VH-VL binders against a9jty4. Designs and how they scored, part 27

Target 1, 144 residues: a9jty4
Amino acid sequence: MAKKRDSPKLIKIKDAIKLINQEVSLIGIVLEQREPKQCRNNDWICTLRIIDDTYPSPGLTVNVYSRTLEQLPQIKNHDDMILFTRIKMQTFDSGKRVNAACSRWVSSFALFEGEDLILHADEDTSAVFVWDGTDAPPASILAK
Short names: E, the ipSAE of ESMFold2; O, the ipSAE of OpenDDE; V2, 0.75 times the mean of E and O plus 0.25 times the DockQ between their complexes.

## First folded at step 15 (VH-VL; framework fv_teclistamab)

Design k6 (at its last look DockQ between E and O 0.76; V2 from the best seeds 0.00; counts 0 for: pae E 2.1 > 2)
Fold by ESMFold2, look of step 15:
Structure k6 (fold): chain C 144 residues (1-144), chain A 122 residues (1-122), chain B 108 residues (1-108)
Amino acid sequence: as target 1 above (144 residues)
Amino acid sequence: QLQLQESGPGLVKPSETLSLTCTVSGGSISSSSYYWGWIRQPPGKGLEWIGSIYHSGSTYYNPSLKSRVTISVDTSKNQFSLKLSSVTAADTAVYYCAREPYNYIWGSFDYWGQGTLVTVSS
Amino acid sequence: SYVLTQPPSVSVAPGQTARITCGGNNIGYKSVHWYQQPPGQAPVVVVYDDSDRPSGIPERFSGSNSGNTATLTISRVEAGDEAVYYCQVWDTSSNHYVFGGGTKLTVL
């Protein structure tokens, strides 16, 4: 009747860009955020560019959607770290480039600020905020 | 090569209906990727959006003109049309048809016809 | 109704940089599109979605948008850039596309 959802892969950005139309989970450093925009359906979107050690240039563009402006990621620093769960890899520009979509229904994110934490997640997510010390957040991800 | 061409009478009398047709060539009006719009420009003045139509017949209109405007589509002729009723001298303008990419975020008009001047006078 | 404010004219020497502004309350939350209209011709989109260029538009055309101001920047201005330039957004409160009043670029 309904397809069982596969567990999202925790992968590096270099490998994620090969998985078009699939849901993946990844962590990256936020290099840029474009200004939030209001969509035709009155949702909000912001666009991030993120990198990891496998894909430092040009980075991966991630479009993040939310019901309200306040629910978008609140990026404060150049080196803020973000973890995405179940984001969908897509093509654009006639298939020449790839980006990802973080939807408000199936995806989630967690934002990390160096050693200290500013918690930001959609209303359905709490399991992705785990680390145990004074160092950078763990690279591990809890997936459904 | 996509081309848009406006056609219709260049002179319309006050209180009558302005009627224009845009013929699309080098592309399909039935594409799900686009709305098709009408924009006008009075001589020496700026641009004003009139309305847009999807190939299904769904429309949206500039609220200031909505009571007088009808936009329609004929997919068999690859055309869409504008009717503006009860015209006055204020409706004298160059009328453009244009392609509007269908987008989750509000978009631009990426291809324009050359425009046709319609003069409203007795 | 939402108001877009453009300067009526901008004059620039050849080879210099022209900056054309489009002011609007919270325009940074809107997608801004820019059109070039040479005398007697139809408009042509030169920048869309704030900063993206259509194919065939040289990279010396660029755009930015934040806060209450969007800006079209034309580097290394040429005589052929002389035209009227319009910005455009969607006004969600009154549900229509809004164009700015236009800026006449004169190349001295």
Scores: ipSAE 0.420, ipTM 0.742, lowest interface PAE 2.1, mean pLDDT 84
Fold by OpenDDE, look of step 15:
Structure k6 (fold): chain C 144 residues (1-144), chain A 122 residues (1-122), chain B 108 residues (1-108)
Amino acid sequence: as target 1 above (144 residues)
Amino acid sequence: QLQLQESGPGLVKPSETLSLTCTVSGGSISSSSYYWGWIRQPPGKGLEWIGSIYHSGSTYYNPSLKSRVTISVDTSKNQFSLKLSSVTAADTAVYYCAREPYNYIWGSFDYWGQGTLVTVSS
Amino acid sequence: SYVLTQPPSVSVAPGQTARITCGGNNIGYKSVHWYQQPPGQAPVVVVYDDSDRPSGIPERFSGSNSGNTATLTISRVEAGDEAVYYCQVWDTSSNHYVFGGGTKLTVL
């Protein structure tokens, strides 16, 4: 019986930054995307800065790693949202700053265009709903 | 404060081997966070990377110099060294040792020695 | 071989903004680092990873990198900024650290 990997609970960025060396899941608005770079191991890295209502400044830096350039997040709009699952919280700058790593093997991400309002149902639930602003009920997004 | 200092002969004869040592102080060469590199600059010219070494002894070299270059590390002395064989006048330069942060991406050289002039002359 | 192209010289008046370009094929996908080398001194990193500044480097120094061009911008240029500036990248195809030819910044 495949142990139902408990879907990681979504947390706010303000709380995530306190969980150094832990894997967390969170959602944020993409504030900045740096140009993808090739890594020493020939992988690609894309650096994002994301915010939420709990951490609007300076935002959380997330490094996304991929094997190919095409597998990196393709941010199209400045108000796009991104869901991260099982990203690892880290420190840099001799422990003075916090960032996160979205690894190829452990982590995943999902992009939502700015037209889609992502509603987090409850701080205690990992359920993410997408609402397009219409009278249609929000669609549940299963974090893959 | 981290300091790098180059040392070695300032004069080398053609066809001989240039040998330099970089002494690191104020930090450990055995740190996993850094490579250690050599860069040279001919008089009035630009910078040329020679090679870099990790504390484990892993090296990578400038392809144009690879056949003549050997970089080594001595963790007990907190030093790393450069040997350049079969030197010619073209190898006359200021030689710098530098620290190379080891990150996910290829990095800069964030700390440099003062440099030492090595002249190849008969 | 991968080549970084810099203008040989840039001249600016004090208080003005200097822009030094570094051209390279798809340089936007590379991490670009910038060094300042005053006369008779060793190079010092002034911008790394395209746009990050080391501690102690004034905010007047900034960097950008996209497409085929990286740019070092020095605002409110001072006489003390007169130096040769080098850009640097790693070329994965040749396994080589590559430096630009350097740009001499003259403060008029």
Scores: ipSAE 0.625, ipTM 0.835, lowest interface PAE 0.7, mean pLDDT 91
ESMFold2 (binder alone), look of step 15: mean pLDDT 93; pTM 0.945

## First folded at step 16 (VH-VL; framework fv_teclistamab)

Design m1 (at its last look DockQ between E and O 0.74; V2 from the best seeds 0.00; counts 0 for: pae E 2.3 > 2)
Fold by ESMFold2, look of step 18:
Structure m1 (fold): chain C 144 residues (1-144), chain A 122 residues (1-122), chain B 108 residues (1-108)
Amino acid sequence: as target 1 above (144 residues)
Amino acid sequence: QLQLQESGPGLVKPSETLSLTCTVSGGSISSSSYYWGWIRQPPGKGLEWIGSIYHSGSTYYNPSLKSRVTISVDTSKNQFSLKLSSVTAADTAVYYCAREPYNYIYGYFDYWGQGTLVTVSS
Amino acid sequence: SYVLTQPPSVSVAPGQTARITCGGNNIGYKSVHWYQQPPGQAPVVVVYDDSDRPSGIPERFSGSNSGNTATLTISRVEAGDEAVYYCQVWDSSSNHYVFGGGTKLTVL
């Protein structure tokens, strides 16, 4: 069976944390961003903590990798939203905690300012989200 | 528990090769979690990293020294070694071996040997 | 190569707080590690990855790093803290470890 540019189903963080070593797509409010660091190989990393309506605490840690500093997510506001596509769910801390990796090879992200009401649909995603730019989680219109 | 011990001649003639061995005890050099490094300190001066090795034999070196340095590992003896060729008086220093935790962001040296002074004779 | 700048010396009275700086261009983007070297002894790591402490290092040793300056802070300084302190980073552009020049801490 032939596959072309298939992406994982868009899911909620509560369900994503159960899908270890699998690629998922999800959206969340960015609660924290750690200061970016250079990696040993000249790549860059920043670490985000995100939430959605199903997982408001403690949130999901996502490590985002890029070739340059400018390609990292540029979080400007507390209530900014981020859509991740094809990020890999992982365990860390000897299996006691879950995080995700947004690689520069198979993953992508899209950043939305929290004050904008934007309807975003991507041909590679299975969900459409609408938010009014508040601290409240966005309402999911379509999910599979 | 973990101990690192440098050994080798304390006196080396100019233009010859400095050779040191680090013996690791209380832990395995074959651990996938660590590189193993050499650092030196000229008398009264600061620290200079020389190079590091992984148990597979993969190495990386200080660019300023790499043309003269070879680091090797012998996993069966739980040892790694340093050879520095064409030495001059500027290579007189205390030489330390150290364990180096690594990841894709950073590395540092969490256990050090006691150090051994190597003097390049004049 | 990348340069780390430390003051040559810092003097403090026992019980006071010592602050040792490590300057570098955009050092806040690097992970900074700190070593204590007592007279005549090998270095010992006291802080790694900016602010983390190895097991056995008292909490009165702490670190911070932002912008162009990393700082090692030693609160309630004791005579036994007398040593030379080095900062260290990895320079990813030239692929080598860089140490600062060292700061001699003198307790009165």
Scores: ipSAE 0.531, ipTM 0.767, lowest interface PAE 1.4, mean pLDDT 86
Fold by OpenDDE, look of step 16:
Structure m1 (fold): chain C 144 residues (1-144), chain A 122 residues (1-122), chain B 108 residues (1-108)
Amino acid sequence: as target 1 above (144 residues)
Amino acid sequence: QLQLQESGPGLVKPSETLSLTCTVSGGSISSSSYYWGWIRQPPGKGLEWIGSIYHSGSTYYNPSLKSRVTISVDTSKNQFSLKLSSVTAADTAVYYCAREPYNYIYGYFDYWGQGTLVTVSS
Amino acid sequence: SYVLTQPPSVSVAPGQTARITCGGNNIGYKSVHWYQQPPGQAPVVVVYDDSDRPSGIPERFSGSNSGNTATLTISRVEAGDEAVYYCQVWDSSSNHYVFGGGTKLTVL
């Protein structure tokens, strides 16, 4: 049930990549998920590559950190969507590349399974509506 | 081009302290992206990590060698050093210094010195 | 202590594909790195973070890691590939770099 969550202001990936060292919220289609790894500090990391219509290639790499393996995103389908809240944009490879960090302390994510998710962008309000396939009204997320 | 070069005595007597220095050229040891490590290889055997150091002086050591190992760094000389105390014949090995890219996920050694043979003999 | 297991030797004819395995408990959850050590020389990293290649390393070298086994694959093997190959991981439980025992690759 899409509870009216305080709708984070979502930005497109093309804009997010310009906001280095800033926290952003965005939604994307999961293109790739790497095998989870245990970090040196015993945390777990899952690396995702996500895309949207503004950034279809190469996509944004997002590192998701968690305390346990079970708390990492469980991507089931190739068309799954993921909402990130307050992920930190950063650079790597000596500043040549951009990725994002989803911290277990600051950030959050929500997964939406492919066929059940309809995204509707309202051009007038710049709002994105997420429908989970239920009779509940679509959740509105403001897009910047 | 980054280069690492080991230097020190090739012979050490039993119970004495093995001392080696690694000189780094073509790059700064003070980079925040790297640790600096020592690895050894007894003749005809495999590789054994000894320890690593950050430019701040933070170190971590092989637990089996921790009590005998001291690694230090001299940023002014762009060098880091290894001391191994109370050596025995078992410490005879080629000793390598190496650069260690560091991140949350993985660590490995991307640049190696040519190695220097240290023989422990009376 | 965490242990990495490699076969002591692998032999392959020129032009063929060599596969060197590195076994470890749940090694798939670790980042595996591979080193090539020619006779009398220092080791050189040929694959890092399971499958990434450093600049200058031929595409013939590739890596994979899943479950309990990591694999270094060398396609179109050349005489110059004859060396001892080591896998390596970080063990977070013991704060220790662990190397495999090494695999001698012989090109027939």
Scores: ipSAE 0.601, ipTM 0.823, lowest interface PAE 0.6, mean pLDDT 90
ESMFold2, look of step 16: ipSAE 0.520; ipTM 0.765
ESMFold2 (binder alone), look of step 16: mean pLDDT 93; pTM 0.948
ESMFold2 (binder alone), look of step 18: mean pLDDT 93; pTM 0.949
OpenDDE, look of step 18: ipSAE 0.563; ipTM 0.823
ESMFold2, look of step 19: ipSAE 0.451; ipTM 0.762
ESMFold2 (binder alone), look of step 19: mean pLDDT 93; pTM 0.948
OpenDDE, look of step 19: ipSAE 0.488; ipTM 0.801

Design m2 (at its last look DockQ between E and O 0.60; V2 from the best seeds 0.55)
Fold by ESMFold2, look of step 16:
Structure m2 (fold): chain C 144 residues (1-144), chain A 122 residues (1-122), chain B 108 residues (1-108)
Amino acid sequence: as target 1 above (144 residues)
Amino acid sequence: QLQLQESGPGLVKPSETLSLTCTVSGGSISSSSYYWGWIRQPPGKGLEWIGSIYHSGSTYYNPSLKSRVTISVDTSKNQFSLKLSSVTAADTAVYYCAREPYNYIFGYFDYWGQGTLVTVSS
Amino acid sequence: SYVLTQPPSVSVAPGQTARITCGGNNIGYKSVHWYQQPPGQAPVVVVYDDSDRPSGIPERFSGSNSGNTATLTISRVEAGDEAVYYCQVWDSSSNHYVFGGGTKLTVL
């Protein structure tokens, strides 16, 4: 086969938390965003807590790293949704809790304002579609 | 339990080199979790960080002191040391060694020695 | 280069709440640590990473940090809380630790 991007399947948070040290792709509603911090090396971090229909409590903590403050997710509303691609599932607190890392090298994210967009995954979760409430057709945002 | 103890001369002549050693007991200086730092406090004044060292020998220093400071580590003795060259009366202070938890976001000093007064006087 | 500003003193009566501020440009983007130094003693960390408390530090010590101000709050102040309190950050632009000038808490 020709060289191409992975076609990552979107999985649910309940399944992602079992996949320690693996890269996953997932969508969630952003419940909380901790104020950004500057790291010791001048990179930036913000911490999100996200949920989906399979894991509404306590939610999944995702640490998002960037080179600049402006590249961090700009969460505006309490219903904003975020798609993460290739984030790494990790343990912390001596293995007692699970979080994820959205690195600036291998991961990416897409932020969707909750009141403006409806996200839809296809039947095998190989693609995610967005709809902006207009007559415009849905667009896939996952690569095959 | 972890203990840090400063040692060295309490009196140093101007223009000479101040030399202190911190002995770590009840824990290992070779831990990957920690840096090891020196902080000073002139009598009646505030705290000033001097520099820190990792057990591999990697150092970082207060820019205002960097040209005069050397910090070193001897893992076989479970010790780290401070040398401050060309001292003046302004270098008279209580000198503390401290443990610094390693973190890519932040650092702080969670265990301190009792401190040792070093006086610079002719 | 990065400057932390603390009031030189704060006085409170026993049982009241003391609030000690640490000002800095965009300090909310930095993790702030607080040290208690009783007279004649070495400093002891009482709060780290804005609001986390080391084991053995009473719950009445708490911290917050946002915008340009971090605050150490000591509720139900006791005579034994009388000390100088320092805030501290890492300045990533110049790669060094910065301490505030200290605040002497006097318990009336």
Scores: ipSAE 0.489, ipTM 0.764, lowest interface PAE 1.7, mean pLDDT 85
Fold by OpenDDE, look of step 16:
Structure m2 (fold): chain C 144 residues (1-144), chain A 122 residues (1-122), chain B 108 residues (1-108)
Amino acid sequence: as target 1 above (144 residues)
Amino acid sequence: QLQLQESGPGLVKPSETLSLTCTVSGGSISSSSYYWGWIRQPPGKGLEWIGSIYHSGSTYYNPSLKSRVTISVDTSKNQFSLKLSSVTAADTAVYYCAREPYNYIFGYFDYWGQGTLVTVSS
Amino acid sequence: SYVLTQPPSVSVAPGQTARITCGGNNIGYKSVHWYQQPPGQAPVVVVYDDSDRPSGIPERFSGSNSGNTATLTISRVEAGDEAVYYCQVWDSSSNHYVFGGGTKLTVL
């Protein structure tokens, strides 16, 4: 039984990149993780590149901020999935490029190991289920 | 194309104040994406950061120079300036102004002026 | 104070690969930037944020950073690459931009 988490509506990356300065929620496959860095304000940043079927290249860069190194995403496998909630879409490089910020105050993330996606292709419900390989029921993710 | 140009006297007497101005062309100093910095290089030596300024006037300085350094910005002229007080021979250097991208809360200097030599001599 | 350590000089033959190191405590957790300074000229950034290249910088220039060492790699070295190279970081503990001592690259 999928726990109906009252989760915000997820959007695809192709649509998210059009929503500059807006908060969005989305799910993606982690393609790349840069080495964590300490920021000027002593916070930590982890830069991820994530993709989905709508945006396989170049992917979306997401900067994840945290107070401590341990609170950053710990990506273990190349096919790990990450759910972002309320990340802010931004531009950089003088507006030429798009990225997103996952702030420690507003945003959240959840990691899922493995690429076990159960797509429910019902005309009435576009729900994506993510299974983390545990005995827990798959998480239901509603796509916009 | 963005250009930075240093200007000011090439000679300063000991105990006086070194004053330089950086004129920015081909871009706005009022951009929120950049700080503007001063870096110096004594002859035959390495680079030393002096300080940086944001278009709002917010500054941060090299701790070793903080007591003698003042950086200001004039958005109307698209310029920012450096004042270094109580100079000595140790302040003889090529002085560079540079643009400092402020991305990911990390900073580097992506555009540099040609530099101007300032000699402290009696 | 945070210190960056570079070798004073590196020599390579044309066409070979030059590697310039920048040592610092836990430098891997810092963003490292590299500058090229030809004789009598202003510095130019050749690598920023460990491994990113500005537009116009050849792909021959690359960077890496992990642990206590950052490395600038220049492949297929040319005579025009002869310069002094500086690494640079921000030290959050002292709110200070720190430059390495510079490495003179000589093309033999």
Scores: ipSAE 0.564, ipTM 0.819, lowest interface PAE 0.7, mean pLDDT 90
ESMFold2 (binder alone), look of step 16: mean pLDDT 93; pTM 0.950

Design m3 (at its last look DockQ between E and O 0.51; V2 from the best seeds 0.52)
Fold by OpenDDE, look of step 16:
Structure m3 (fold): chain C 144 residues (1-144), chain A 122 residues (1-122), chain B 108 residues (1-108)
Amino acid sequence: as target 1 above (144 residues)
Amino acid sequence: QLQLQESGPGLVKPSETLSLTCTVSGGSISSSSYYWGWIRQPPGKGLEWIGSIYHSGSTYYNPSLKSRVTISVDTSKNQFSLKLSSVTAADTAVYYCAREPYNYIWGYFDYWGQGTLVTVSS
Amino acid sequence: SYVLTQPPSVSVAPGQTARITCGGNNIGYKSVHWYQQPPGQAPVVVVYDDSDRPSGIPERFSGSNSGNTATLTISRVEAGDEAVYYCQVWDTSSNHYVFGGGTKLTVL
């Protein structure tokens, strides 16, 4: 049984996109990764498109910022999963589109390779757990 | 629809100051999402960025022109202007004003004026 | 100074695919933008941020960027595509917008 960790409450992407200007935590499958780019302030950015069962298309674009190229997420497989903590939901394209920002100051991310998805359905709640096969507590989200 | 229009004299004498104004219509120059830039093109040659300005008055200039260039903005008139001092024949070009989307990376120019030819001649 | 290198000209027959390259050191780490400039007209952005396309620009226009080369691809070339095409980046080291020398696309 996963040790209860004081982890942020994860939400589904379909709900996250409704929370503009708010910080959210969520997990998704990486569908696309653009090449890293250097920003105006000399930071680096990596743009990811992530999906989940609630938002399979077009997916959520997440901009990940880092001080160095090496600190950006290194996606190895097309089915890799990424956990974002405290990413900020925002709009772009004159408010027509939604994306998220993973800042190096506030946000964090964790990559999972070859993950096992464990679905727990209780009478009162349903939760999805992502386990990377290590002794670390699995990440969990509530299924709504 | 956003439109940019350059205006100013088409002839400037050597050593004088070239002055142009870009009038923006169909959108606000005070938007936080955009810079406003000047680009020039000598006849038969390529494009050269001159400088850009934010509605706050913050400017970025081409290093090669920085000492001679002044860009200003007038939010009340929805205009921004270019001054290029001590002009020579080498400053003869079509001058374009353009909108520059502001984002996490340095951008591009998505809307352009039609350009105005400025000839430096005695 | 950072330099973008383009071929001076590219020629294609109607219906064929044109590829215009833009070379630069580690250009893959920069955002590359492409402009079309018809004769006697102002430039128009046709591709921005390597591969994004503005509304109104046909899907025939696409871009890619990796390593030391960015490429503008124009599929099913039409007579109206004849123009000079410029690539453009921001150079953080010199704090400068840099344009390529331009490539004249001729439709045969």
Scores: ipSAE 0.529, ipTM 0.812, lowest interface PAE 0.7, mean pLDDT 90
Fold by ESMFold2, look of step 16:
Structure m3 (fold): chain C 144 residues (1-144), chain A 122 residues (1-122), chain B 108 residues (1-108)
Amino acid sequence: as target 1 above (144 residues)
Amino acid sequence: QLQLQESGPGLVKPSETLSLTCTVSGGSISSSSYYWGWIRQPPGKGLEWIGSIYHSGSTYYNPSLKSRVTISVDTSKNQFSLKLSSVTAADTAVYYCAREPYNYIWGYFDYWGQGTLVTVSS
Amino acid sequence: SYVLTQPPSVSVAPGQTARITCGGNNIGYKSVHWYQQPPGQAPVVVVYDDSDRPSGIPERFSGSNSGNTATLTISRVEAGDEAVYYCQVWDTSSNHYVFGGGTKLTVL
């Protein structure tokens, strides 16, 4: 029986860490970014540590892979937000218990400047809204 | 206790083939976690990687030596070997075998043999 | 081929801190490994992946890597630390392990 791919639902980090070997979508504040490294096959990797209101410590480590250095997330501010789509939760991270992989093939991300944005989610996290601190109406980003 | 032990002739004539074997004990050469490498050091000089092999037989070599180098593995004897053809005096060196942990980002050499001096002379 | 540059020698007094550098273009994008080679002996890895220490290596050995320079730091230097130290990376463009030329640490 063939099964169509469902649209990903945004979940909280505290729930994501229980979904080992599954693809999840989540949003977090970027607390740390390690300097990018060249992989042996000429791909690139950077490592982020992200948090949300449900998991402020120790945070979730996310390894982000790309073909080029320029395609990695370009974190500008310490409060920047990142939305991950279809990242895979894993238990191994060379000394970390749970991490996630944002693969070049299946996953994606969207980066938002935290300094200039106020991010709102509805109560069930089915939609995420972005507001730039003005009186302008918030914009939804999850469904787009 | 993991040990690596180089063996082979200490003297090789110019234009001939240098042939060495590394015997691994206290661990399995068939581990999926490791490559197995050869590194050399001419007397008084620095280290030069020669090449590495995976237990399946897959190899990769230093581009400067690739035309003269063959590395092979014998998993039944827990050994891997080096052949370097058409040697000259410049190939005189201490030859080390080493275990090579690796991943998609890095590789290094965590256990080394004691090394064996191979002299190329008439 | 990718070039790693090390000073040929560093001298320090016992109890002081030695810093051994490994220079390379954008070496901060590479993982750097450090080996100690005492006279007449095989190399021993003392730091791998920039800053990680193998089991059995004292905390006096530490590493850092950013920009164009990686550094091996040996604090509270002892006479037994006298050795040649090599840095090593993988060169993705040539698929080749590259070693630095080595730094002779002399404990005065």
Scores: ipSAE 0.526, ipTM 0.772, lowest interface PAE 1.4, mean pLDDT 86
ESMFold2 (binder alone), look of step 16: mean pLDDT 93; pTM 0.944

